VHH binders against Uncharacterized protein YNL108C. Designs and how they scored, part 40

Target 1, 262 residues: Uncharacterized protein YNL108C, of Saccharomyces cerevisiae (p53929)
Amino acid sequence: AIENIYIARHGYRSNWLPKGPYPPPPTGIDNDVPLSEHGVEQAHELANYISKLDVKPEMIFSSPFYRCLETSKPTVEALKIPLYVDRGVGEWYKPDRPIIPEPATHEVMSKFFPSMISPDWEPSIIPSNKGETEEDIFERCHKFWPVFIDRVERKFPNVKTIMIVTHAATKSALGMNLLKFSSAKEPIDNKGTFIRNGSCAIDKFELVKGENESIPFEEREWKLTMNGNTSFLTNGEEMNWTFMNAFEAGSDADIKARRAAE
Below, E stands for the ipSAE of ESMFold2; O stands for the ipSAE of OpenDDE; V2 stands for 0.75 times the mean of E and O plus 0.25 times the DockQ between their complexes.

## First folded at step 22 (VHH; framework vhh_7pa5_2)

Design e_6 (from B2 with K98R R105T; at its last look DockQ between E and O 0.01; V2 from the best seeds 0.00; counts 0 for: pae E 14.7 > 2, off the site)
Fold by OpenDDE, look of step 22:
Structure e_6 (fold): chain B 262 residues (1-262), chain A 123 residues (1-123)
Amino acid sequence: as target 1 above (262 residues)
Amino acid sequence: QVQLVESGGGMVQPGGSLRLSCAASGFIFSRYWMSWVRRAPGKGPEWVSYISGSGDYTYYADSVKGRFTISRDNAKNTLYLQMNSLKPEDTALYYCARGFSPWYTGSEPFDHWGQGTQVTVSS
């Protein structure tokens, strides 16, 4: 059974920069923007950090979007582990968005990332092409986990540690489901702590109950042992996002502090 | 319903000045970062400037630093962009946008924008 799950957000996006022009999506798909140079640096720092962990991921499952594959690339190269793409961990898009992007095909992505993406992996779940409410993305992730873990354990019975590279909303929804919360808008403790989702921030979940593969995923229990770690990043946490979308005065100061190194 | 309505655009000569305004409604204005974004013909969008909810923190694109000033009046629910020393390359459709902050999803750095106001700098 899977015992350890790392979940990381992609690096700093090109279109998050205050200046343009911004590079067009390499895939030609709307919103499939690449990382900034800074984001690429973050991805390398993430890879370096992961390479020094005692418990290392044995394989990566990435969102199909370009920025997530870019984020994953240094880790794949450093650890020499396989990478698969699963649409189930793709980006969250609201229904009111004029265009709901669909990711590029495996064939297209393999041209940009030669020899990096392993074939023969069907999506565990496909996000709605009509967009998703906050409830929808949470439900997507809820449905995703049992299908995904069953497939991983069947196909790779000896793998114990995996890594997912995804987006802020999806990362939160995935994690909150592992912790068996009913919403992504809840604090994870009585201190008001939320899962942190900075660029290249990484979470770790450890199995605490249900080590036998015969135990259904729904009956397994996980604990969060690393919450949005960014200690390995030169600029620390940047562009942290939660479903609360709070813009409090204290947040302004925090943002200023994070950008001071830029 | 969130609404953003830009105004103040027009045609000016190089070296001239304009002051853009954005009237916001349908949300608690002071709780949100606000941004100006522009799109020149044939070019992708460019973030010009953004400001925190309180107004205490402002940021500018390198291309406009020293020339443009972003400000806000939270009592009037209005965002401003003072543009001085305008150049032909500043010609663009200027949008008012809600947000440019870490509190948005990876899909967009802002969640609403207006229809835009045209700024043309020409001799």
Scores: ipSAE 0.006, ipTM 0.226, lowest interface PAE 11.5, mean pLDDT 89
Fold by ESMFold2, look of step 22:
Structure e_6 (fold): chain B 262 residues (1-262), chain A 123 residues (1-123)
Amino acid sequence: as target 1 above (262 residues)
Amino acid sequence: QVQLVESGGGMVQPGGSLRLSCAASGFIFSRYWMSWVRRAPGKGPEWVSYISGSGDYTYYADSVKGRFTISRDNAKNTLYLQMNSLKPEDTALYYCARGFSPWYTGSEPFDHWGQGTQVTVSS
């Protein structure tokens, strides 16, 4: 039964650098941009941090987007643990986009990450191909958890600790659902704290109620014991995002707004 | 290995009641969603009801809402289906199945089945 869940955001994207030109997506798919060199360095720092934890992930479940697989790769190599792709932790795209990117197939991604992506894992849920409102992604993550955890525990009954590598909006919606809030726009305490979603930031959720054998997943209680930790990163927290931000996380509009404010 | 054994089927008149049981073994019963699925003569499988591991969440096909009640006793590793106000169209072989939540969209929604118990509703 799962007792510990880490959720991390992908590293710094290539197109977040102040100056282009930027490398094209290796897969040729819109928005499937790779990490910058800085983002790859963050991914290595994350792997080094994880390798020193007393409670280590035994498996990774990654978004199908290239940057998330890139972020996961140093940890897979350091810990020698399996990785599966689940579209249910994929990127959030608003409904007003003219085209909603579809991720590359398992076959295509396996060309770029040979021997890294384990087969035989179907998506727990498939995000809308027409985009999602804030309420829609929150609902997607609400439905994701019981399906996903049930499947993980059936296929891997002895695994206690997993890590999910995903995107800012999805990370926040996943965490808020696990803590049983009704929206991603709520603070998690009476001090106005929000889940932190910097690039390569990592959350930890620990099971606090529900013995392994006697409590079904929907009755389990979780607490956030690590909130968007970036203490292991040379440059600390970067590109933090919440649903209170005006634009999709890391979009061209978001980057433009951040640059204008600096 | 996982084993599911149904019992309690039989013949009843329309408007009658019947209680099905399913004895589970070989897995941690309380961790899993369980389901009743039925197969009428010449038809494919039709899910009837789902129940969460705790028993707190239940779901029913529209055709049985208000007439059937799914329940479980996790101390006895037993799943139940109370069927009231039975109709001829409820005639089917009823299976106990271990499945996923109702939102699961994968290709194999149930990974283990019992042998089934026959329910016949006829004058």
Scores: ipSAE 0.000, ipTM 0.239, lowest interface PAE 14.7, mean pLDDT 88
ESMFold2 (binder alone), look of step 22: mean pLDDT 85; pTM 0.850

Design e_7 (at its last look DockQ between E and O 0.72; V2 from the best seeds 0.00; counts 0 for: pae O 11.7 > 2)
Fold by ESMFold2, look of step 22:
Structure e_7 (fold): chain B 262 residues (1-262), chain A 122 residues (1-122)
Amino acid sequence: as target 1 above (262 residues)
Amino acid sequence: QVQLVESGGGMVQPGGSLRLSCAASGFTFSRYWMSWVRRAPGKGPEWVSYISGSGDYTYYADSVKGRFTISRDNAKNTLYLQMNSLKPEDTALYYCAKGFSPWYRSEPFDHWGQGTQVTVSS
């Protein structure tokens, strides 16, 4: 049964650098942008950090977007653990886009990440192809958990610790659902703390000790024991995002707004 | 079923201009980066230009920078190549292509049109 869940955001994107032109997506799919060299360095720092933890992930579930697979790759290589793709932890896109990006297929992703992506895993949920409000992605993540965990525990009954590699909005919504909040816009404590979602930031959620793991997932209690940790990164926290931001995380509009403020 | 149909080729004098079009169908055009690729007689394919799904990012081979402009109209599912200041060395069969980035793979494209011939001679 699952006792520990890590959730990480992908590393620094190539199009967040101050100057273009930026490398086009290897897959040829719009918005499937790769990591910058800096982001790849962050992914290696994350892998080094994870490799030294007492409680290590035994498998990774990644968003299908290229940058998440790139972020996952050093950890897969360091720990020699399997990786699966689940579209249910995919990116958040607002409904006002003229067309919603869709990720590459398993076949396409496998051409870029040979021998990395394990077969025979269906999405736990498919994000809307018409975009999602903040309430919609929160609901997507709410529905994701019981379907996802039931399948993980049935298929991999001896696995206790997993890691999810995803995007800022999805990471926040997944975590807030685990903590049983009704909105991603709430603080998690009485001191006004929010889940931190920097590039390559990692959360840890632990099953409350003494809980019966055979009970339905929705009834289990989880505790956040690591909140958006970036202490292992040379440059610390970068590109933190919350639903208080007016723009999609890391979008061109978000980057433009950040640059204008500096 | 992906279909790419090029048009707008022809014969033109050096220094002249042509505008190529590519009608796309069978996929959601705006979700994909698109390429123009050319094949001169007796030569393999040469990547010419690349454009993002949104049209916000464009890239060109060094041999065409400043002379060619790639664009797209997502409402019409059409890719364009405006070719100015044409030279005899631009003579080739021009293809519209969909696939992976040419930066990453030597044989990136999985779908091609039939091509449209551009001939630049005096």
Scores: ipSAE 0.410, ipTM 0.758, lowest interface PAE 2.9, mean pLDDT 91
Fold by OpenDDE, look of step 22:
Structure e_7 (fold): chain B 262 residues (1-262), chain A 122 residues (1-122)
Amino acid sequence: as target 1 above (262 residues)
Amino acid sequence: QVQLVESGGGMVQPGGSLRLSCAASGFTFSRYWMSWVRRAPGKGPEWVSYISGSGDYTYYADSVKGRFTISRDNAKNTLYLQMNSLKPEDTALYYCAKGFSPWYRSEPFDHWGQGTQVTVSS
């Protein structure tokens, strides 16, 4: 059974920079923006950090979006571990968004990341092309886990530690489901703590009950042992987002609001 | 099948204006960034302008900034390039492109049309 799960948000996005021009999405897909140089640096810092951990990921499952694959690349290179793409950990888009992006195909992405993406993996779940409410993304992640973990354990029975690279909202929803909360909009403790989702922030979940893979996923229990760690980043935590924020993570409105608050 | 058909090119005097159009089909137009690329005689392709699916983001080459304006009508699946204050050095075959990546791909174009000729001459 899977015993350790790391979940990381992608690095600093190119369009988060205070000044343009911003590079177009390499894939040509709306919102599929690349990392900034700073984001790439963060990705390398993340890889360096991960390479020094006692318990290292044996596999990476990444969101199909370009920025997540960029974030994953240094870790893949450092650890020489396989990477798979799962649409189930893709970005969250609200239904009222004018454009709901669909990620590029494996064929397209493999051109940008040659030999990095292992092809033999079907999506565990596919996000709605009509957008998702806060409830929808939470439910997506809820449905994702049992399907995903079952597939991983069946295909890779000897793997114990995995890493997911994803987006802020999805990271939160995934984590909150592991912790068996009913919503991503509630604190994880009585102190009012939330899962932190800075750029290249990384969480760790450890299995505390259900070490036998014959135990249904729903009966397993996880503990958050690392919450949005950014201690390895030169600039520390940047662009933290939670569902308590008023705007979609990384959106223009979000950026504008953050700048106004400075 | 992805199809891109450019139009609107022609001959114009320096300082003149042209408006190019690109009719797109075979894909969800509004979901993709679109670009204009040009190829002058004896030169390689040059990036001219990009626009996001929503139209909220635009990018221009330094050589055309302030003179060219990229826009799109997603309802009509059409990309536009308004070219003002044209110069002889703007003479080129202009292409509409999908999935263009100037920074991350060895092959910068996924698809492009047949092109439309723009000639700026006295």
Scores: ipSAE 0.000, ipTM 0.242, lowest interface PAE 11.7, mean pLDDT 89
ESMFold2 (binder alone), look of step 22: mean pLDDT 85; pTM 0.859

Design e_8 (from r8 with Y100F S107L; at its last look DockQ between E and O 0.73; V2 from the best seeds 0.00; counts 0 for: pae E 4.9 > 2)
Fold by OpenDDE, look of step 22:
Structure e_8 (fold): chain B 262 residues (1-262), chain A 124 residues (1-124)
Amino acid sequence: as target 1 above (262 residues)
Amino acid sequence: QVQLVESGGGMVQPGGSLRLSCAASGFTFSRYWMSWVRRAPGKGPEWVSYISGSGDYTYYADSVKGRFTISRDNAKNTLYLQMNSLKPEDTALYYCAKGFSPWYRGLGEPFDHWGQGTQVTVSS
């Protein structure tokens, strides 16, 4: 059974920089933006941090979006572990968004990331192409986990530790579901603590009940032992986002609002 | 099937103007960046301009900045390139392309679909 789950947000996006010009998305897909140079540096710092952990990921499951694959690349190279793409951990887009991006195909992504993406992994779940409400993304993640974990344990019975590289909203929703909350908009404790989702922030969840893989996922219990850790990043936590924010994570509106608040 | 059909090319004198159009079909137009690429005689292809799906972001090669304007009408699935102050060195076959040219990132593999092109000739 899977015993440890790391979940990390992608690095600092190119379009988060204070001034342009911003590079267009290599895939040509609108909003499939690449990391900034700073984001790439963060990704390397993340890889370095992970490489020093006592319990290291044995494989990575990444969102199909370019920035997540970029974030994953240094870790893959450092640990020499396989990476799979699962659309189930893809970005969250609201239904009222004029354009809802769909990720590039596996074939296209493999060309951008030669020999990095392992084949033969079907999506555990596919996000709605019509967008998702806050409830929808939470439900997506709820449905995602049992399917995903079952497949991982079936295909990789000896794997105990995995890493997911994803987006802020999805990271939150995934984590909150592991902790068996009913919403991603709830604090995780009485102190009002939220899962933190800075760029390249990483969470760790440890299995505390249900060590036997024969136990249904729904009966397993997880503990958050690392919450949005960014201690390894030179600049610390940047661009933290929660569902309490008014805008989609990393959106132009989000950036604008943040700058206005400075 | 992705289809891109360019039009609007022709012969003009230096300092003249042309407006190119590209009719797109076979994909969700608004979800993709679009680009203009050109190939001059005896030269390799070069990107001219890019535009985001929403049209909010536009980019130009240094050689055409201030003279060319890229735009799009997502309702019509059409990409445009307004070319002003044309120069002889702008003479080329102009292609409409789906997506972003990987050349920008030093990738040698073309991922874009492009049309057959429209000829632009700037000559006295």
Scores: ipSAE 0.377, ipTM 0.726, lowest interface PAE 1.0, mean pLDDT 92
Fold by ESMFold2, look of step 22:
Structure e_8 (fold): chain B 262 residues (1-262), chain A 124 residues (1-124)
Amino acid sequence: as target 1 above (262 residues)
Amino acid sequence: QVQLVESGGGMVQPGGSLRLSCAASGFTFSRYWMSWVRRAPGKGPEWVSYISGSGDYTYYADSVKGRFTISRDNAKNTLYLQMNSLKPEDTALYYCAKGFSPWYRGLGEPFDHWGQGTQVTVSS
């Protein structure tokens, strides 16, 4: 039964650099941008940190977007653990976009990450191809958890610790659902704390109650024991994002707004 | 089925201009970066330019930078290459391609699909 869940955001994107030209997405899919060299360094720092943890992930479940697979790669190599892709932890796109990106297929991704992506894993849920409101992604993550955990525990009954590599909005919505909050815009305590979602930031959620396989996932209680940790990164926290931001995390509009506030 | 049909090639004197078009069908055009690739006589494929799905980002090979302009019309599912100040060295069969990545080249073919090409010949 799963007792520990890590959730990490992908590393620093290539298109967050102050100046272009930026590398095109390796897959050719719009918005499927690779990490910057800095982001790759963050991914290696994350892997080194994870390799020294007392409780290590035994499997990774990654968003299908290229940057999340890039972020996962050093950890897969260091720990020699399997990785699966689940579209249910994919990116959040608002409904007012002219076009909603869809990730590359498993076939295409396997060309870029040979021997890294394990076969035979169905998506737990497929994000809307018409975009998602804040309420929609929160509901997607709410539906994701019971389907996902049931399948993990049935297929891998001896695994206790897993890691999810995803995006800022999805990371926040997954965590808030796990903690049983009613929205992603709610603080997690009376001090106004929010889940931190910097690039390569990592959460840890630990099971408090409900390890019994006869207890539905929805009845289990989880606690956040690591909130968006970036202490292992040379530059610390970068690009933190919450649903209070008017723009999609790390989008051109978000970057422009951050620049204007300087 | 993905289909890419190039047009607009022809014979042009040095210093002249041509505008190539590529009609795309069988996929959601605006979701993909699109590329122009050329094959000169006796040489292998050479990428020329690529453009993001939105059209906001464009990139060019050094040999054409400043002379060629890539653009797209997502409402018409059409990719364009405006070619100015043409040189004899630009003589080639020009292909439209779906997607492009320098990193993808290290793993095999650089493109999932490309058209049959349109001939550009620059000579006096």
Scores: ipSAE 0.188, ipTM 0.620, lowest interface PAE 4.9, mean pLDDT 88
ESMFold2 (binder alone), look of step 22: mean pLDDT 82; pTM 0.831

## First folded at step 23 (VHH; framework vhh_7pa5_2)

Design c0 (from B2 with I28T; at its last read DockQ between E and O 0.73; V2 from the best seeds 0.00; counts 0 for: pae E 3.0 > 2)
Fold by OpenDDE, fold request of step 26:
Structure c0 (fold): chain B 262 residues (1-262), chain A 123 residues (1-123)
Amino acid sequence: as target 1 above (262 residues)
Amino acid sequence: QVQLVESGGGMVQPGGSLRLSCAASGFTFSRYWMSWVRRAPGKGPEWVSYISGSGDYTYYADSVKGRFTISRDNAKNTLYLQMNSLKPEDTALYYCAKGFSPWYRGSEPFDHWGQGTQVTVSS
């Protein structure tokens, strides 16, 4: 059974920079933005950090979006572990958006990331192409876990530690579901602590109950042992986001609001 | 099947203007960045301009900046290039392209490109 799960947000996006011009997305897909140079640096710092961990991920499951694959690449190279793409950990988009981005195909992404993406992994769940409410994304992540873990454990029975590279909202929703909360808008403790989702922030969840694969996923218990760690980043935590924020994570509206608050 | 059909090319005097159009079909137009690429005689293809799906972001090659304007009408699945203050060096076959294609190599456009429309600037 899977015993350790790391979940990381992608690095600093190119369009988060205060000044343009911003590069077009390599995939041509609108909103499939690449990392900034700073984001790439963060990805390397993350990889360096992970490479020094006592318990290292044995494989990565990444969001199909370009920025997540970029974020994953240094870790893959450092640890020489396989990477799979799962649409189930893709970005969160609200229904009121005029356009809901569709991720590039495996074929297209493989051109940008040669030999990095392992084939033959079906999506655990497919995000709605009509967008998702906050409830929808939470539910998506809820449904994602049992399907995903079952598949991982069946295909890779000897793997104990995995890493997911995803987005702020999805990271939060995934984690909150592991902790068996009812929503992503709740604190995880009586102190009012939230899962922190800065760029390249990494969470760790450890299995505390249910080491036997025969135990259904829903009966397993997890503990958050690392919450949005960014201590390894030179600039520390950046662009932290929670569902308590008024805007979609990393959106233009979010960026504008942050700048106005500075 | 992705189809891109360019139009609006022609012959103009230096300093003149042209407006190119590209009719797109076979994909969700608004979800993709669109580009104009041109190939001048004896030269390799060069990117002219990029525009985001929403139209909020535009990019121009230095050679055309301030003279050309890229725009799009997503309701009509159409990409535009307004070309003002045309110069002889702007003479080229202009292609409409889906997305950003850093992989373009050789003399033949990919399926993501149209057939092109000829722009000739000559006195």
Scores: ipSAE 0.633, ipTM 0.826, lowest interface PAE 0.6, mean pLDDT 93
Fold by ESMFold2, look of step 23:
Structure c0 (fold): chain B 262 residues (1-262), chain A 123 residues (1-123)
Amino acid sequence: as target 1 above (262 residues)
Amino acid sequence: QVQLVESGGGMVQPGGSLRLSCAASGFTFSRYWMSWVRRAPGKGPEWVSYISGSGDYTYYADSVKGRFTISRDNAKNTLYLQMNSLKPEDTALYYCAKGFSPWYRGSEPFDHWGQGTQVTVSS
């Protein structure tokens, strides 16, 4: 049964740098933005950190977007663990976009990450191709968990620890659902703390003592024991985002707003 | 079925201008970066320009920088190449192409292209 869940946000995007030219997406798919060199270094620092943990992930479940696969790669190589793609942990896009971005196919992803992506994993849920409100992504993540965990535990009954590599909004919504909050806009304690979602930041959720695989997933209790940790990164926390932000995480509008607030 | 149809080629004197068009169908045009590629007689294909799905990001080969402008109209599913200050070395068959980034190092970076449209500078 799963006892530990790490959730990480992808590293620093290439298009967050102050000036271009930015590398175009290798896949030719719009919004499939790769990491910057800085983001790749963050991914290596994350892998080094993870390799020294007492409780290590035994497998990775990644968003299908290029930047999440790039972020996952150093950890896959360091720990020699399998990786699966699950569209259910994919990016959040608001419904006001005229066209909602979609990820590359498994075939295309495998051309850029040969031998890295394991076959035979169906998505636990597919995000709407018409965009999602804040309530919609929260509900997507609510539905994701029981389907996903049941499949993991049935296919890999001896695995206790997994890692998800995803995006800021999805990471926050996944975590808040796991903690059984009704909204991603709530603080997680009476001190006003929110889940932290910096680039390459990592959460750890631990199953509360006495929980086991015989209890339905929805009845299990989880505790956040590591909140958006970035202490292993040379530059610390960067690009933190929450649903209090008016803009999609890391979008051009978000970057413009951040620069204006300096 | 993805289809790309180029038009707008012709004969022009050195220093002149032409505007190429590429009509796209069979896919969601605005989701993909698009390329112009050209092939001079006796030479292999040469990448010319690349544009993002939104049109906000553009890239050019050194040989055409400052003279050519790539653009797109996503409402009309059309890609354009405005070619100014044309030189005899620009003479080629010009193709509109869909596929991976031109910096992809594997074989066959493009999965679809049209028939091409001929540009001849001084005949």
Scores: ipSAE 0.433, ipTM 0.764, lowest interface PAE 2.6, mean pLDDT 91
ESMFold2 (binder alone), look of step 23: mean pLDDT 83; pTM 0.833
OpenDDE, look of step 23: ipSAE 0.176; ipTM 0.602
ESMFold2, fold request of step 26: ipSAE 0.334, 0.380, 0.356; ipTM 0.717, 0.729, 0.727
ESMFold2 (binder alone), fold request of step 26: mean pLDDT 84, 84, 84; pTM 0.844, 0.846, 0.849
OpenDDE, fold request of step 26: ipSAE 0.410, 0.586; ipTM 0.737, 0.808
ESMFold2, last read: ipSAE 0.407, 0.366, 0.351; ipTM 0.751, 0.719, 0.722
ESMFold2 (binder alone), last read: mean pLDDT 84, 84, 84; pTM 0.842, 0.842, 0.846
OpenDDE, last read: ipSAE 0.548, 0.612, 0.509; ipTM 0.796, 0.820, 0.780

